VHH binders against o67189. Designs and how they scored, part 15

Target 1, 350 residues: o67189
Amino acid sequence: METTIFQFQKTFFTKPPKERVFVLHGEEQYLIRTFLSKLKEKYGENYTVLWGDEISEEEFYTALSETSIFGGSKEKAVVIYNFGDFLKKLGRKKKEKERLIKVLRNVKSNYVFIVYDAKLQKQELSSEPLKSVASFGGIVVANRLSKERIKQLVLKKFKEKGINVENDALEYLLQLTGYNLMELKLEVEKLIDYASEKKILTLDEVKRVAFSVSENVNVFEFVDLLLLKDYEKALKVLDSLISFGIHPLQIMKILSSYALKLYTLKRLEEKGEDLNKAMESVGIKNNFLKMKFKSYLKANSKEDLKNLILSLQRIDAFSKLYFQDTVQLLRDFLTSRLEREVVKNTSHGG
Below, E stands for the ipSAE of ESMFold2; O stands for the ipSAE of OpenDDE; V2 stands for 0.75 times the mean of E and O plus 0.25 times the DockQ between their complexes.

## First folded at step 4 (VHH)

Design a8 (framework vhh_etentamig_d1; at its last look DockQ between E and O 0.01; V2 from the best seeds 0.00; counts 0 for: pae O 2.9 > 2, placed apart)
Fold by ESMFold2-Fast, scan of step 4:
Structure a8 (fold): chain B 350 residues (1-350), chain A 119 residues (1-119)
Amino acid sequence: as target 1 above (350 residues)
Amino acid sequence: EVQLLESGGGLVQPGGSLRLSCAASGFTFSSYAMSWVRQAPGKGPEWVSGISGSGGSTYYADSVKGRFTISRDNSKNTLYLQMNSLRAEDTAVYYCAKDRYTAGWFDYRGQGTLVTVSS
């Protein structure tokens, strides 16, 4: 079967399909993440993630066939990222590709989701193994949404919470976010928290509450918790980001950018530069981000920021040159920071 | 108290070589991994290289791999960095740092040693 992510998301959780293997691809990656978030909530510990660039053939086949030992043979949701890299490892080996197709065709106990981070071309979809997957499984496309469809999704979300939004307030919100679904989700959630079910959301209220952000909301939460030294919550959020297919390199890139900006701000502060002007010089112009960066500067010494920068650079080197897992290196870093923070707190504040 | 004394820097032409030394005291040197860190004028710190406490494992940043060699002499409590095929972008103050096994704390307190690569 071939269907859209919108239709698939609507039906999967109420009338599960007979097919067991699905390819998720498309331009609107946010909709795929939304589906996977709901899938993770439904399956809990029976939600498992495989990385095609890291997994061996035999580990891959075992993971597709095995049911959870917990929950009495309950089905699993198996989510596969970087499937294209797995296929590259199989190379031009016809027999290996035929084995892969047979294993996928015979999945009966689990649901398997092959996730692509871009829209697949017709040539890729008509080539093996995806051609066979289309015959016994499903191809699910997340097409780019029109402005009108985005507007209707936002209205529906407010309506589900009993909130009526004034037309000019809605238009302002859409323009403020440039119709970006990730930014809209953040702003809509803040506005829902602010508004009561009996209140009409006005333009004045949207202007007071809504802030535009340029970061991925989930990655921003991780970075925020880490820079505020809530390492325990940061570890939990990291696990969630990885389970939803956020690439470790994306996390590293944003975290490294923030660490370098904060270090630069510490250095400019020592020279007696105006903090607001200094923040604008490193690209921090939004009042919400300025507030956050002030909090990060208070929470971190210059020494803390130097060590963060050096640790991130070493993690990058270890993953790229010595083939060590980036996620495990980040977990080790966070655990080390947690241990250091606990020692400080128990020694002086217990 | 941990003391780290870097030496061996200087002015060198592109393609040249320098050998840096770090004399360590105030801790059990062989029990700790050691790293070299550099900082170019107006820029943030950059991790360059690391070595395990025994000297059995060495690690390098991509920018220096194949050109720099880290080593240690635990009997003399001394860390070394052999720098070959030097480039203008290697210009920085170089610091040695007491380190833990992986993503641990980098403790560098010395004055550093200035390396200037120019023609």
Scores: ipSAE 0.485, ipTM 0.847, lowest interface PAE 2.5, mean pLDDT 82
Fold by ESMFold2, look of step 5:
Structure a8 (fold): chain B 350 residues (1-350), chain A 119 residues (1-119)
Amino acid sequence: as target 1 above (350 residues)
Amino acid sequence: EVQLLESGGGLVQPGGSLRLSCAASGFTFSSYAMSWVRQAPGKGPEWVSGISGSGGSTYYADSVKGRFTISRDNSKNTLYLQMNSLRAEDTAVYYCAKDRYTAGWFDYRGQGTLVTVSS
C-alpha cells in the first residue's frame, strides 16, 4: 500500500493496520519526526531504535525477533534509521538479501518502521527489498504540504489549546514564517504560551509577540542579534541554544542562508532594483520579514556581508574537513567581531 | 597602510595550472594568517584556502582540496597559491586577505587577479 504520513498517522493510532512493515520517506521530514515522537510516546519501553550503520546482521535479526526469554509477548515498535547503510553491508549477496526480505515478511506481532531522511526516487522504491516491502507492508510518504494544509494544521494546534485565532492574525503568522513548518513550530509555541490565559490572539498581538519578544530561545533570535551587531547578546543566546540542544549545523544553515540573501539584496539595490521586488525574488514576501531585512541591510555594509559569508564558509570547512568544534568556531567568530568593533570605536584607524 | 597586490592570473584550459602571488606590505606579514578568497562574476564570495603566520598549518575548502596548494615566503612578504587541475568553476577574481586564524574577518584591499578557465 501507499499512503501519506498525515493520513497514516491519523489512522495508525486509532485502528492499527494489519501490515507490519512500513517505509517512511519524503520531503517533509518534520512530519515523519512528529509521527515517530507519537510512536515513542505510545510504545514507551517497547520502542526500539536500530542504526543501520552501527548494527551487525546478527544484532539486526535478533532485534526483530518476536519473543523475549525475560519479557512478555507485548507488541513492539522497531524504528530503523540508515537502512541504506545496512544494505551496503549486505552487498550484492543474493542469499543475504533474500533472508532479509523473508524476515521482514514474517514480522507478525511487532511493527517495523524503516525511516529514510529524504524522498526516495521511483528507482529506489522499485529495488529490493523495498519493492517487496511495498507488497506485504506499506510505503508512507511525507510530501511537501500545500499552503492550505499548513494553515489547517496550525489552526488545529491553536484549537487543541482552546485558543481562538483571528483569521488575519493567522494569515500574518503564516506569511511571516513563509509557511515553514519548523519556523511555525517555534512561533506557534511562543504564541500559545503568550495566550495561555487569554485564549485569544489578535493581529496586533501576533505582530507584537512575533516581532518584539520571545519567551523561548530560538535560532532566529540569535540570527537577528548577530545581524544587528549585538554580538555580546548573540554570544549569550548561542550558549543557551546549545544548552537547549539546538544543533550547530542548523544555526550555520540559517545564518548562511540569510547572509547570502542579504548580499544578493545589496547587489540588486546597487543596480537600482526596487527593494520590495528584490526581496520577493529571494523569497522574502511577508511584511514582517521585509521590515527585518530592511533593518539588516541598514546595519550591514556590503563588506560586512562578504566577510560574514567567507567566515561561515571557513567555519563549515574547519568543522567537516578538519574536525574543529563548530560551537567554538562560532563563539570565536562572535568574539572577533566584538574585538573589531572595539578597535573601530577607540581609534581613527582601528 | 595595508597593501596586498595579487598577480599571476590569466586564461587557461581545463586541466591546466596557474600560480598566483600576493605581495604584502604595511603590516608584520609573519604575524598574520593569510587566506585566498575568490569571487566569480555575479556570485557571492568564496573562501578558498588559508595558512598560518608561520606557514606550519594549511587549510582548504572542499572544492579545491587536493588541487590547490597555499604557501608563503615570510622573508619576501609573499603569499602563493598553486592551482592545478583547473576546472571551469574555478573561474573567478582571486584576492589575498590578511586573516585571523579562526576569528572570521578578512582584510583585503587588492584589485585581485582574474583566473579564467575556458576551452
Scores: ipSAE 0.537, ipTM 0.855, lowest interface PAE 1.8, mean pLDDT 83
Fold by OpenDDE, look of step 5:
Structure a8 (fold): chain B 350 residues (1-350), chain A 119 residues (1-119)
Amino acid sequence: as target 1 above (350 residues)
Amino acid sequence: EVQLLESGGGLVQPGGSLRLSCAASGFTFSSYAMSWVRQAPGKGPEWVSGISGSGGSTYYADSVKGRFTISRDNSKNTLYLQMNSLRAEDTAVYYCAKDRYTAGWFDYRGQGTLVTVSS
């Protein structure tokens, strides 16, 4: 039985589990890291990390055995990274796997956390030694969170600090960060620090503190213009945004989010689903925003949206992998589209 | 202080036309999307139309699409709503609204101007 990282975290720190060996895996590595951070805080000097790719078999077993033999010593938390690499070292010898399983099963006084940096496949979980670990220990999964869940988490964090955030402000923050938990954490912390003297955060305040969107420069206007294919004006607004100091990555995140939503909506529409319901399902609840998205859908074909998504992905890739200038890439993208539109209009107007 | 002052409302026959204006002050007008909202007697507020800060993007409710045109003059800090082919169901107090985030969130609105469409 798999337990979510949230449930596990709650129970682990309030009611210690009987099981001593746990596998941590999932798509949301941030959540696992957060848990491990708390674990480290709790155990202090009794927090030990083993790296499966760096330790020998003998060292590994010694580390686990020492923790089991000295029953009178303080409870320790042992975290194991790169366990897969360790398994590779052990080879395909059944005897060695059995030894490993036996050692893990005999852990009584300490906690052992086997951490994977990705979501494990069913085949991996059903294979030894993980199969056996699942039987005498626990499997903990950090799944991707829904947007709503992320929103709730952010709200909870603010509430814990006695801070009220306006709905508009929260939505703005979520959109700017693209619901990325790591980025949200950073921004939320920043905002909490800012709000040390103020218990209510408005949209304007969030704009000022978070990704400094000045009152004078609106990223969403840029997005509107782009999605409605006014590329000339979009270029002008882009220049203003950049001049103001807005990082292109922020713009890209919002664009990507909107593009993906629109593409999803277009697909649903083609399937005959109710557009209003579909919009709500992707988090669009405001009537005005619904109208905007309807306009975007009208202005863009499914192919247009697909191309947009691909273009944005390319820009992101070139920026991150090849360290190209994101602003220039975005300008080039807009310019190329503008040129295409002009050619289309001249060919049909003649 | 943000101020929004609507004008241009009045009595008009069905099929007639009106042009509403909204004078804005107390904020950088061109930096914000603006909207028209209306409230009919006994009904809740209804969003009518919106325009981006630059004026490059316009949006309309389905109920007014093709009949109403929103525009703005940023040099004059003025928002407009050209209303054509007016219907009885268009009867309402029309409000100019300042958008917070170009996403349909308003932080300020004017006192409104009454539009009555009747034979």
Scores: ipSAE 0.037, ipTM 0.597, lowest interface PAE 2.9, mean pLDDT 83
ESMFold2 (binder alone), look of step 5: mean pLDDT 83; pTM 0.851

Design a9 (framework vhh_etentamig_d1)
Fold by ESMFold2-Fast, scan of step 4:
Structure a9 (fold): chain B 350 residues (1-350), chain A 119 residues (1-119)
Amino acid sequence: as target 1 above (350 residues)
Amino acid sequence: EVQLLESGGGLVQPGGSLRLSCAASGFTFSSYAMSWVRQAPGKGPEWVSGISGSGGSTYYADSVKGRFTISRDNSKNTLYLQMNSLRAEDTAVYYCAKDRYLSDWFDYRGQGTLVTVSS
């Protein structure tokens, strides 16, 4: 079977499927985590996690088939991470792959969930062993939700707590997170706590509270300073954000989102497109963000934005593939930009 | 005057291979890291691969790791990109870029070379 994580999450706990083996993949990782959280609540001590890079072949097969001891044997929920690394251990031997497929096909006592951290390509899904899993099990995709649906989910969360949020405040929150549900969950929870007595959230309050440990330290301030080329202040704000435990991936996602939108706007500007319509086409709908993006466009050339995009992509690759420190890479990037501006200002006598 | 001249692109079937070259002049080639950057029609630029000045360190974007190999010949002032197992998604104009050592600025001025992966 093939289905969406949204449908799967709604039905699994009330009308469990006949299939026993599932692949969970997609862009909306938050929805996969939400499903796994509910799964852990239901199964308790019968919720088992396996790491494909650490587990031996025999331990793996035992874990899939083994049920709880003590009468009647309760079913387990077996969640597998790093399945690709387990496949590498099996190598290219046909017999080993056939054994894996047979074991997966014959799971009857437990539910098995193979979790991927990203959306699988069609080629991967059509290759063994996932091709066979699609035939006897299920492929569950966590597709990116529409912006309108994400907006409604956020509004519903505030409404459930009796909190009225200004439209500009809501749009600001959505745009700064790039409609990332995982980040939105954290920020919405923080804002609900903040507004617990007042029951109203204004744009200024969201600016103060969202993405900040304090009013003087927030991700938006960092992004704003960087895009306005105040690299010295951006370095200081970055250090503060890291000191207060703000995740580097959150900073990177917001920066990448802004850089790509700005680059798209420069391209549309070259084609003679109306700037206001262009901004709305990339999801910038509220007046505050439109004002900010106009300032960013004025401060950055198309070449500046191309270079920013390339640098952010390289930082992402170096941190993920070569295990280099994202924070240090960001500092190096900012320091390089600061040095370029110093040289430029010196040559112009300013 | 920095000059970069890319070549080696063309039409190739999925699964095929191409080797791109970049002839560099106007600077001390061995003193600079070099990168390959691509831009598909209607999309933004994408960093593909990088190599240190000496050639001792190489880096790849996740999308090409295991399929592409970057190399350089400092005696010929030439950068290479060996592209294997080509996919339709690799269709783009490929540019070589001079990376300033210890900086995140890409300096590229060439016309690029078009790679079209199609059946």
Scores: ipSAE 0.279, ipTM 0.756, lowest interface PAE 4.6, mean pLDDT 82

Design b1 (framework vhh_7uia_1)
Fold by ESMFold2-Fast, scan of step 4:
Structure b1 (fold): chain B 350 residues (1-350), chain A 120 residues (1-120)
Amino acid sequence: as target 1 above (350 residues)
Amino acid sequence: QLQLVETGGGLVKPGGSLRLSCVVSGFTFSSYEMAWVRQAPGKELEWVSSISSSGDYIYYEDSVKGRFTISTDNAKNTLYLQMSSLKPEDTAVYYCARDDFWSGSPFDYWGQGTQVTVSS
């Protein structure tokens, strides 16, 4: 079948389709992410993520067919990222491609979702294995919302919070994000927080507040929560990022970058350097990011930052040397930190 | 149990008017944006109009501005779409939807739809 993400989302959770294998693609990645979020909520522990660049052929086929091993037959939602990289590993041999198509066609116990981070071209959809998936499964497209609809969604959100946003400020925000809803959601939330008392948002303020450094904006909320020691929320955001196709190594890269910059800033502060000048020397130039880094420095001692850096280095080493799951190591780190904060709060009266 | 039930569709001539109603149960209007979404034969879902939880903020797709009016009656838990100056291209199944867009659930609950046919 071929259908849109809205039609698919409307029907999947109320009258599940007979098809078992779906390709999710499109320009509006936010809509795919929201579908996957609802899917994860429904399936819980039976929501499984596979990375096509990391998984072996044998593990891949096993994951598509397996159900509960202890006599409880409960279906799984199997979500596959980087499927193109898995196809490259299979090579150009006809027998391997025919096996893949046969395995996908014969999925009966689980739902399989092959997720692309962009809109697929007609040539890709008409080529194997997607040509066969279109015949026995479904192709689900997340088409871009109109610019007018996106603009109205953003304006409505500000107005509901009692915030007056200037027309040129709004246009600037929309143009710089390219009407990307993933980025807009994050930026709008930051701007609402900034304007919570003043209730006015000018072009100059949007220019200063809305955009962080060109580092991955999708990971910023996780890093922010972690550095502010809100480990409970950080753990939830981490799970969401992984479920929606943000690679663990990308998360580690951004987090490590921030930790190292913060440690450098602590060191420069101890030497008597001006903090604003020091922040600019490590690439922190916009006023919003400067405010955030000041908050992180206040929330973290030099020892806290040193321990964070050492923990991140240990996670990187364990994932590489012992082939340990980076996500699980990061979850263990956050859980350990949460336990320490609970003990601290209990000892000090909450 | 959450339910959205649409009524008021039918056959109408070009230039005519219809009023669609959507009765909701199992949740409170004051917490959610409500929307009308339509699907013409052989075409994709198209957003038509939205109204904020307060009723103070109302939005329309450009093609229906000046012709359609969205409203609510909170005492009756009912959403309305007053349609005037109807055109053949307005022929579609019209769906009432709850919209929790910014919380990550755009159009998370839908009605069964009501058919509007504009034909001479």
Scores: ipSAE 0.097, ipTM 0.545, lowest interface PAE 5.0, mean pLDDT 81

Design b10 (framework vhh_7uia_1)
Fold by ESMFold2-Fast, scan of step 4:
Structure b10 (fold): chain B 350 residues (1-350), chain A 120 residues (1-120)
Amino acid sequence: as target 1 above (350 residues)
Amino acid sequence: QLQLVETGGGLVKPGGSLRLSCVVSGFTFSSYEMAWVRQAPGKELEWVSSISSSGDYIYYEDSVKGRFTISTDNAKNTLYLQMSSLKPEDTAVYYCARDDFWSGSIFDYWGQGTQVTVSS
């Protein structure tokens, strides 16, 4: 089956589909993220993530066939990232590639989601194994929302908060972000906080706030420091944010959004796409933001970004499953990163 | 149990009018933004109109602005779409949806849909 993310989201959680294997791809990665967040919430401990570049062939097949842990639901949601890297391991082994297709076709008790960071081209969808997946499973596309719809969503959010936004300010915000929903959500929430008292946003204010954050608290400074691996300063800023009453989940959401965007850009760069064009495709059009993201990409390997995403997912799970303090888990994460950098530099310095 | 029940679809001639209704139960209707979304044969879902929980903020897709009117009756927990000057390109299944985009739930709850056919 082929369907859109809206259609799929509408039906998946209300009526269990007969199909068990799905490919999620598209330009609007924010919509895929929101679907996966709901999926993780529904499945809890039965939500499993596989990284195609790290997993062995046998571990992969075991995970697809495995039932839920004893005493729980038998149904599992298996989410696969970097599937292309897994395919490279099988590329020269015809029998192994045929085994992959057979295993995917025979999934009966679990749901499998193969997630791509970008929109797949017709050539990729027409090639194995995705050609076979389209026949027995589903291809789900997250198409970009129209510019008019995005503009109305942004304008509506400001008006609901009683904030009057100048026309030039709104157009600047939309153009600066390239109508990217992940970026717009982040910027709009920041601007709402900034304008909470005055209830008006001018072009000059939007220009300033796009390069800064709340006057007395800086969540984006925390994210910046973390992504540049200045963990000592990041810990100090974290303590400041908490003392000013910033909710830990807000910090987690912003950090997760940046990590996913960076990971997408890293993948596009590795495929030989022009970095400037790749940044523009995900909404980063402003020279200042391009400079910042280029610095983050230089400071972080693909592995660093995967580990960050996994660590953030584990922090979220531990706070929910074991009722652990999210702030303490974030501090532990940062302290662990700081200690690893010291050990790594000592171990590899000679 | 959350439920959205849609009615009012049918066959009309170009230039005709229809009123769609969506009766909501199982959640506090007046606390959520509501939307109408449509799907033409062989096409993807297309947003048509939204109304805020207060009813004060209303938005339309350009192709329907001036022809369609979205409204709510909070006492009846009902969402309406009054359609006038209907065109063949308005032929679609129309869905009532709950919208909470900024909480990460874009059209997170849907009705069964009602068919609107504008014959040529």
Scores: ipSAE 0.013, ipTM 0.403, lowest interface PAE 8.2, mean pLDDT 79

Design b11 (framework vhh_7uia_1)
Fold by ESMFold2-Fast, scan of step 4:
Structure b11 (fold): chain B 350 residues (1-350), chain A 120 residues (1-120)
Amino acid sequence: as target 1 above (350 residues)
Amino acid sequence: QLQLVETGGGLVKPGGSLRLSCVVSGFTFSSYEMAWVRQAPGKELEWVSSISSSGDYIYYEDSVKGRFTISTDNAKNTLYLQMSSLKPEDTAVYYCARDDMWSGSPFDYWGQGTQVTVSS
């Protein structure tokens, strides 16, 4: 059986399926989490969690087969995390995989849920043991809600509280969270509390309250400040990101992606391409991001973007080849840029 | 017992109209958000429209905007979907659902569905 999380939650709690083993995967992790919460509520003490990286092979097979001793062989809901790590521990030999498949196929008394923290690719689903699970059990996908659906959920929540959110403020929220429903829920609830005495939320208010550097650090704020050449604020935001455990490689990856897209857009403009179509070709489809990218293009020459890309490549290489601190290299880069802007605006250039 | 019962489906020609009805029982209708969700043959569930508990806030999927109208009659505990300018792509089983997506309970109660077929 292959189905969506919506169809599965509709049927499982009312007319439970005959299949006993399910894979839960997908982009919309919030919906998987809420399904599991409802499952935990229904099964109570008969809800069992297994961690594939910690459990032994013998314990794993026993847990799948044993029913609850309380209430005379009551069924369990067995939820498995880190299944990929269990597969690595089990080994990649054909015989060991065949035993695992046989054990999973023979689950008759319990429900088993193999939970992934991301969407599985077709190659993974077509490989053992998941290929066999698809034949005798079910594959349940939690697809990302459409952008329109998520936008309407956010607008609905604001309007139900009597709050009008400006279009650019709404787009800012949606884009910076990447349409992540869990993050949107937290930010929207915070904004509702803030707006209790105000009935309109502007972009400036959303920027001040949502994604606060002290409460919710954001790599996109750092990238925005850097590309707009506000190096002093960029340095402060960088320090906050690192202090809250954001990995330097994540910062570098996002910054590099933006720099490359901007350089590509400069090249396409030079070739006579329409800017709006060019933006869409590099994945910039949202009006807020188009506005931001137009600002970045205005603030940066083609040479500025080329030099940024080369500097980022050098930082990456020096971090890897010489084991140098990526954060310190970024700070040095920003500090040198700040000092150049000061010198550029005076007759005291060295 | 909580129950949702859909009616009003059927066969209609392209450009035609149908009105779906959903009678709910077992809960205070005016206290909950309600939705219409559809499933075309061989496709996944697609959200169509939602209406807030107050009836003041109404939302539609882009493909149905201007063609479908969601409404409620609180005295009859009934949710409606007025469908106009129907297209073959609107062919699906239409479900009435109680919706609390924001609280993490998307479509926590469903009806059995009503079949809409748009064909020449």
Scores: ipSAE 0.047, ipTM 0.513, lowest interface PAE 5.0, mean pLDDT 80

